# VH-VL binders against q8ixk2r445to577: the designs that were tried, part 65

Target 1, 133 residues: q8ixk2r445to577
Amino acid sequence: FFGMLQNKGLTDYCFDYNPPDENQIVGHQVILYLCHGMGQNQFFEYTSQKEIRYNTHQPEGCIAVEAGMDTLIMHLCEETAPENQKFILQEDGSLFHEQSKKCVQAARKESSDSFVPLLRDCTNSDHQKWFFK

## First folded at step 21 (VH-VL)

Design oo5
Fold by OpenDDE, look of step 21:
Structure oo5 (fold): chain C 133 residues (1-133), chain A 120 residues (1-120), chain B 107 residues (1-107)
Amino acid sequence: as target 1 above (133 residues)
Amino acid sequence: EVTLKESGPALVKPTQTLTLTCTFSGFSLSTSGVGVGWIRQPPGKALEWLANIYWRDTKYYNPSLKNRLTISKDTSKNQVVLTMTNMDPVDTATYYCARIPYGDYYFDYWGQGTMVTVSS
Amino acid sequence: DIQMTQSPSSLSASVGDRVTITCRASQDISDFLAWYQQKPGKAPKLLIYEASNLESGVPSRFSGSGSGTDYTLTISSLQPEDFATYYCQQHDNRPLTFGGGTKVEIK
């Protein structure tokens, strides 16, 4: 699966990554932004290694969850996907993080009108359902 | 200032089609993430969601009424139109249109509502 | 569909009273709950969204709390203009659903 990773509950919002430096793509937080399909910022791939890959240029980035965090941070992809980069995109649209046993949920960033994907306890929330478009 | 106003017939006969228009100001459906929804309320009863439409023409309907409902927008006129077919006395209610922020599912600004009575 | 159950359906209170209204969802709605105030002959007014976020312009005496399936709207000190019917609405899943309402009447 590849393309824009769009949320069901937060209508017309997609995974978005815009690193400040195109030559340094790791270390920043993945956000949610209105789906536009332009450029490389909203192109992701779900791989057979259960990665959510930011595959726009080399080296490739993979979404990871750092210890103690509930945010999604871009790391470099590895030959063997580390445990903190493994996700299960289930048939019902839920995006499950294997290591934390939590689901990715579209959420409002505190004290702002911005939105981010956050790890939360898994529910049947439309905000935890994602699809590639 | 955000305002919405519903317009349409106050009386509809059974089996006829209801057409309601929501005219709004203070915002635009060309604005990213913005939507407009319709909600109705029978006299003395609770609220029932009918349909949503968003700036990219994404549409959602209440499944219980989906086959009877059509929602559309005219961004240039700041209007949203709801049609409901095969009206029945049970559909008698005050019909509201309301704004939806940020592609969400709640309503932050409401019209005053328009009462629609279905009767022979 | 998610059923929203409000309690109580009605209550009587006096100015200055602390009022609490509860809303229970038939499933976990992940804090995606809105509260509305409706006065007779008027449209609903948004008070709170996402369980605890106070809408701009709403008095601070209104607050929302809760998690999972159980949520509460609290009016810390009831004012004369607060006598109305209050509705909860889950904004977690389609179809969107409202509670049955709670009428706050003057004692």
Scores: ipSAE 0.913, ipTM 0.958, lowest interface PAE 0.5, mean pLDDT 96
Fold by OpenDDE, last read:
Structure oo5 (fold): chain C 133 residues (1-133), chain A 120 residues (1-120), chain B 107 residues (1-107)
Amino acid sequence: as target 1 above (133 residues)
Amino acid sequence: EVTLKESGPALVKPTQTLTLTCTFSGFSLSTSGVGVGWIRQPPGKALEWLANIYWRDTKYYNPSLKNRLTISKDTSKNQVVLTMTNMDPVDTATYYCARIPYGDYYFDYWGQGTMVTVSS
Amino acid sequence: DIQMTQSPSSLSASVGDRVTITCRASQDISDFLAWYQQKPGKAPKLLIYEASNLESGVPSRFSGSGSGTDYTLTISSLQPEDFATYYCQQHDNRPLTFGGGTKVEIK
């Protein structure tokens, strides 16, 4: 699966990553932004290693969850996907993080007009359902 | 200032099609992140969601209305149109259009509502 | 569909009273709950979204709390203009659903 990773509940919002330096793509938080499909910021790939890859840049980035955190941070992909980079995109659209046993949910950032994907307890929320478009 | 206003017939006969128009100002459906929804309320009853439409023309319908609904937008006119087929007296209600912020499912600005009576 | 159950269906209170209204969802709605106020002959007015976020322009005496399936709207000190019907609405899953309403009447 590849393309824009769009949320069901937060209508027309997609995974978005725009690193300040295109030559240094790791260490920043993945956000949600209006789906536009322009450029390279909203193109992701779900791989057979259960990674969510940001592969429009080299070296390729993979979304990871750091210890004790609920945010999605871009790391470098590895030959063998580390445990903190493994996600299961389930048939119902839920995006499950294996290590934390939590689901990725579209969430409002600090009562602002900005949104981010966060790890939360898994529910049947539309905000925890994702699909590639 | 954000405003919405519903317009359409006050009286509809059974089996006829209801067409309601929501005309709004203070925002545009060309603006990313906004939507417009329709909600109805029978006299003395609770609220029922009907349909949503968003800036990218994404549309959602209440499945309980058995495919009777069609929602569309004309961005150039700042209008959203709701069509409901095969009207029945049970569909008698005040119909509201309301703005949806940030691609969400709640409504922050509402029209005054228009009463629609279905009667022979 | 998610059923929203409000309690009580009606209550009587006096100006200055603390009023609490409860809304229970048939499943976990992940804090995606809105509260509306509706006065006779008027459209609903948004008070709270995402369970606890106060809408701009809404008096601070209104507050929302809760999690999972159980949520509460609180009016810390009821004012004359607060006598109305209140509705909760889950904005977590389609189809969107509203509670049955709570009428706050003058004692």
Scores: ipSAE 0.930, ipTM 0.963, lowest interface PAE 0.5, mean pLDDT 96
Fold by OpenDDE, fold request of step 22:
Structure oo5 (fold): chain C 133 residues (1-133), chain A 120 residues (1-120), chain B 107 residues (1-107)
Amino acid sequence: as target 1 above (133 residues)
Amino acid sequence: EVTLKESGPALVKPTQTLTLTCTFSGFSLSTSGVGVGWIRQPPGKALEWLANIYWRDTKYYNPSLKNRLTISKDTSKNQVVLTMTNMDPVDTATYYCARIPYGDYYFDYWGQGTMVTVSS
Amino acid sequence: DIQMTQSPSSLSASVGDRVTITCRASQDISDFLAWYQQKPGKAPKLLIYEASNLESGVPSRFSGSGSGTDYTLTISSLQPEDFATYYCQQHDNRPLTFGGGTKVEIK
């Protein structure tokens, strides 16, 4: 699967990553932004290694969850996907992080009108459902 | 200032089609992340969600009424239109249009509502 | 569909009273719960979204709390203009559903 990774509950919002430096793409947080499909910042790929890969740049980035965190951070992809980069996109649309055993949920940043994907306990929430478009 | 106003017939005969128009100001459906929804309320009863439409023309319908409902927008006129087919006396209610912020499912600004009576 | 159950259906209170209204969802709605105030012959007015976020312009005497399936709307000190019907609405899953309402009347 590849393309824009869109949320069901937060209508017309997609995974978005726009690193400040095109030559240094790791270390920043993945956010949610209005789906526009422009540029390369909303193009992701779900791979057979269960990665969510940001492959529009070289070297390629893979979404990871750092220890003790509930945010999604861009790391470099590795030949063998590390455990903190493994996600299961389930048939019902839920995006499950294997290591934390939590689901990715569209959430509002505190006291803002910005949105981010966060790890939360898995529910049947539309905000935890995702699909490629 | 955000405002919404519903317009349409106050009286509809059974089996006829209801067409309601929501005209709004203070925002635009060209504005990213915004939507408009329709909600109805029978006299003395609770609220029932009908349909949503968003800036990218994404549409959602209440499954219980999906086959009877059509929602559309005219961004240039700041209007949203709802059609409901095969009206029945049980559909008698005040119909509201309301704004949806940030691609969400709640309503932050509401029109005054328009009463629609279905009667022969 | 998610059923929203409000309690009580009605209550009588006096100005200055602390009023609490409860809303229970048939499943976990992940804090995606809104509260509305409706006066006779008027449209609903948004008070709270995402369980506890106070809408701009709403008096601070209104507050929302809860998690999972159980949520509450609290009016810390009831004012004359607060006599109305209140509705909860889950904004977690489609179809969107409302509670049956709670009428706050003058004692």
Scores: ipSAE 0.929, ipTM 0.962, lowest interface PAE 0.5, mean pLDDT 96
Fold by ESMFold2, last read:
Structure oo5 (fold): chain C 133 residues (1-133), chain A 120 residues (1-120), chain B 107 residues (1-107)
Amino acid sequence: as target 1 above (133 residues)
Amino acid sequence: EVTLKESGPALVKPTQTLTLTCTFSGFSLSTSGVGVGWIRQPPGKALEWLANIYWRDTKYYNPSLKNRLTISKDTSKNQVVLTMTNMDPVDTATYYCARIPYGDYYFDYWGQGTMVTVSS
Amino acid sequence: DIQMTQSPSSLSASVGDRVTITCRASQDISDFLAWYQQKPGKAPKLLIYEASNLESGVPSRFSGSGSGTDYTLTISSLQPEDFATYYCQQHDNRPLTFGGGTKVEIK
């Protein structure tokens, strides 16, 4: 799949990648932002290796979760997808991270008005359901 | 300052169609990323969600009532309109409109409510 | 559909008492729970969202806690103006559902 990755429970919010340094795309957190489709910040590819790729820029980034963490961070893609970069988009819309056995949820960043995708224990929450548009 | 106000008939007859208008100020459904929902409360009873509409025209309806409900917006007038068909005495309630912050499902500002009685 | 069960249905307490109201969901709602206060003849007023986030302008004696299926609203020191009915509402899944309410009466 390719497009904007949207949340069901946080209506009209999309995965967005807006690193502070446009020339260094690695090591920063993926956020959620109002879906707009402008520029290249909100376009991702779900690959046959179960990666979520940020491939509108070079070098290509792949979303990862580092061991013991709950945040989605941009890493460089590799020829063979590392386990921490593998997500299963399930039939019910849940986005499952196999290595951690957790699901991606739309969450408020601290006590702000900003939102991020985070790993949480899997539930049937609409906030854990995702789809491409 | 965010305000919402419901308007519409206080009395309708069974089988009539109810049209309620929510007029709001202090926010916009054209650019703000928010929504407006409708909730009703029969006298002395719990709250029941009816429908939501969001700034990009995404709409959700209570499935138990979806064949009877239509929600729409007129962003130039800062209004949201709810239409409910085939009214019945069981639909007697206070009807509220309320703002939905972000794209979520909770309500941070409520109108005063308007009582609608359905009776012959 | 997620059923929300509040308890108790009513209670009486003295000014200064610590009051707790509970809300149970029929499934895990991932902390997506709101609390509302409704005074007679008035619209509901949002107190708490996401189980524990206090809405701006709400007195700090109100707090929320819980996880999974079990959630609690606490009033740390009951005041005379806290006479009201309190409702929980899950904002986790559609359709949106409310608890039956808890009426708090000041002795």
Scores: ipSAE 0.726, ipTM 0.904, lowest interface PAE 1.2, mean pLDDT 92
Fold by ESMFold2, fold request of step 22:
Structure oo5 (fold): chain C 133 residues (1-133), chain A 120 residues (1-120), chain B 107 residues (1-107)
Amino acid sequence: as target 1 above (133 residues)
Amino acid sequence: EVTLKESGPALVKPTQTLTLTCTFSGFSLSTSGVGVGWIRQPPGKALEWLANIYWRDTKYYNPSLKNRLTISKDTSKNQVVLTMTNMDPVDTATYYCARIPYGDYYFDYWGQGTMVTVSS
Amino acid sequence: DIQMTQSPSSLSASVGDRVTITCRASQDISDFLAWYQQKPGKAPKLLIYEASNLESGVPSRFSGSGSGTDYTLTISSLQPEDFATYYCQQHDNRPLTFGGGTKVEIK
C-alpha cells in the first residue's frame, strides 16, 4: 500500500515525518498531524517485507522501534528488513509490531495538543486502527 | 470563547422530519481540525450519541438509528444541521450539539440543548 | 457496541465527603474514557478525558483513574455545587456510548 497512513479513532490525522534537518532523515520521531497530502511528509509505503517506508526521499527511511522503547523512529532501510522494522498491518486495521508484540496507537504527547504513534498493548481500540488513503 | 446554540422546533408530530441547527462561534469547521456532534437525552434518561461531522466533512452516525439521520455543515455560517426522519414519541428528548476536539470522540463544549417533544 | 455500566445509580453524601463513582466497559477501552457533570436543567460539562486528564478549569478535587475496563471518578471533598448527575463515556470506538449516570445528592 502507498499513501497517507490515517488513524481511525483520531479522525483526519496521519503519520507525518518532518525531520528538523533536511540533510539528516534518520533518528527523529514520527508524529501524527492533520492529513493534508501536501509535500512529501505524509506519504508512506507498506512493503512486502512488512516495512513502513518513507520513500519520497533517497536514501529511503524505514520506521523502527528500538529495543525497550515505545516510539516510532526513522532508520535507514536495509536490504533485508531488520526485526525492529517489521509491522503487520492486519485486516482489521491494527498495526502490530512483531518484535515487541505491541500495537501502534495514536497517543497524545504529554501535556500537549500534539499526537504521536506509540506502541501499546494491543486492544480493539479505534485509536489502534490504521488505513491507507 | 467557544459557544454552541441549538435551534429548531419544540414540537414535532409523529412521522415528521426534525431539522435542528447548531450555530457556533469561537472555532471554525473549515480548517480547524475539530468536529461537531449531536447527542440527545430523553427526560430523566441517559445521554445517547447521534452523529458527528468533522472539518473535512467526515461523518459518523449511530447505527441504531437506521439511516434516519443526516448531518451537514455550512462553514460560511458556522452551522451544523441535523435532520432526523420519521419522528416518534420515543424520540422526545433534549438535543445537544457539542464540539469535538482533535478528531476524537469526546465533547469539550456543549450547547444548552433544545427540548423536542414528539406528539400528536 | 461497548456497553458502559455505571455504579452506583445514585448516592447521598455530605459536604466534605470523598465520593467515588465507577464505570465499567464491556471491553478494554485503552483509557479512552471521559467523565461529564450535568447539573439539573443544564448541559453536560466535560470534567475528564482519556481517563485521567483534567479538563482546563475543572476544580482539582475531581480526579479520574483506572485502566482496561474499570474506571473511577473521585471527588476528594464534596462541595455544595457538586450536586449533579455524572456520566462516563467511552471515546474508544464507534458507536460512542455513555454510562447510565450516577446522581450525587447532597445530604
Scores: ipSAE 0.766, ipTM 0.915, lowest interface PAE 1.0, mean pLDDT 92

Design oo5
Fold by OpenDDE, fold request of step 22:
Structure oo5 (fold): chain C 133 residues (1-133), chain A 120 residues (1-120), chain B 107 residues (1-107)
Amino acid sequence: as target 1 above (133 residues)
Amino acid sequence: EVTLKESGPALVKPTQTLTLTCTFSGFSLSTSGVGVGWIRQPPGKALEWLANIYWRDTKYYNPSLKNRLTISKDTSKNQVVLTMTNMDPVDTATYYCARIPYGDYYFDYWGQGTMVTVSS
Amino acid sequence: DIQMTQSPSSLSASVGDRVTITCRASQDISDFLAWYQQKPGKAPKLLIYEASNLESGVPSRFSGSGSGTDYTLTISSLQPEDFATYYCQQHDNRPLTFGGGTKVEIK
């Protein structure tokens, strides 16, 4: 699966990654933004290694969850996907992080009108359901 | 300032189609990430969600209304139109249109509502 | 569909009273719960969204709390203009659903 990764509950919002330096793509947080399909910052791929890959840049980035965090951070992809980069995009649209055993939820950034994907306890929330478009 | 206003017939006969128009200002359905929804309220009763439409023309309907609803938008006119077919006296209610912020499912600004009576 | 159950359906209170209204969802709605105030002949007015976020312009005497399936709207000190009907609404899943309402009347 590839393309814009769109949330069901937060209508017409997509995974978005726009690093300040295109030559240094790791270390920043993935956010949610209006789906626009322009540029390369909303194009992701779900791979057979269960990665969410940011593959429009070289070297390629893979979304990871750092220890003790609930945010999604871009790391470099590895030959063998590390445990903190493994996600299961389930048939119902839920995006499950294997290591934390939590689901990715579209959430409002605290005290703002910005949105981010965060790890939360898995529910049947539309905000935890995702699809490629 | 955000405002919404419903317009349409106050009286509809059974089996007829209701067409309501929501005219709004203070925001746009072009690229703002917002939406507009319709909610109705029978006299002395609770609220019932009908349908949503968003800036990218994404549409959602209450499945309990058995495909009786059609929602559309005219961005250039700042209007959202709701049609409801096969009206019945049970559909008598005040119909509201309301703004949806940030692609969400709640309503932060409401029109004053328009009373629609279905009667022979 | 998610059923929203409000309690009580009505209550009588005096100015200055602390008022609490509860809303229970038939399933976990992940804090996606809104509260509205409606006065006779008027449209609903948004008070709270996402369980605890106070809408801009709403007095601070209104507050929302809760998690999972159980949520509460609190008016810390009831004012004369607060006598109205209040509704909860889950904004987690479609179809969107509202509670039955709670009428706050003057004692």
Scores: ipSAE 0.930, ipTM 0.963, lowest interface PAE 0.5, mean pLDDT 96
Fold by ESMFold2, fold request of step 22:
Structure oo5 (fold): chain C 133 residues (1-133), chain A 120 residues (1-120), chain B 107 residues (1-107)
Amino acid sequence: as target 1 above (133 residues)
Amino acid sequence: EVTLKESGPALVKPTQTLTLTCTFSGFSLSTSGVGVGWIRQPPGKALEWLANIYWRDTKYYNPSLKNRLTISKDTSKNQVVLTMTNMDPVDTATYYCARIPYGDYYFDYWGQGTMVTVSS
Amino acid sequence: DIQMTQSPSSLSASVGDRVTITCRASQDISDFLAWYQQKPGKAPKLLIYEASNLESGVPSRFSGSGSGTDYTLTISSLQPEDFATYYCQQHDNRPLTFGGGTKVEIK
């Protein structure tokens, strides 16, 4: 799939990547922002290797979760997808991270008005359901 | 500053269609990522969710009433309208509209409510 | 559909008492739970969202806790203005569902 990756339980919010340095896309956190579809910040590809790619720029980025962490960060894509970059988009819309055995949830950053995708124990929550549009 | 107010008939007859209008101020459904929902409460009973509408026109309905409900918005008038068909005495309740922050499913500001009685 | 069960249905308490109200969901709701206060003839008022986040302007004597299926609202020192009916609501899944309410009465 290719497009905007939207959350079911946080209506009209999308994966968004806005690195401070457009020439160095590695190491920054993926956020959630109001879906707008303008520019290239909200377009991602789900690949046959189970990657979520930020591929509107070169070099391409792949979303990863480092061991013991719960945040989604951008790494460089590799020819063979590393295990920490593999996500299964289930039929029910859950986004499962294979290595950690956890699901991606739309989460509020502390008590703020900002939202990010984070790994959490898998539930049936609408906040753990995702779809491309 | 955020306010919502429900308006509509106090009395409808069985089988008629109820139209309720929520007029609000202090926020906009054109730009802000928020929504408006409708909730009803029969006298002395618990709250029941009816429908939500969000700023980009995404709509959700309680599936137990989905074939009877229509929600829409008029952003130029700061209004949300709920239509409920085929009213029955069991639908007698106070009807509230309320604001939904952030595209979520909870309600941070509520109107005062309007009592709708369904009887002949 | 997620059923929300509140207990007790009613309670009597005195000013100054610590009051605890419980809410149980029929499945894990991932801390997506809101609490509302409703006084007779008035609309509900949001107290807490996401189980433990206190809404702006709500007195600090109100707090929420819990996880999974079991959640509590606590009033640390009951005040005269706190006599009301309290509702929980899961905001985890559609359809949105409310608990049956807990009426807090003066003893």
Scores: ipSAE 0.775, ipTM 0.917, lowest interface PAE 0.9, mean pLDDT 92

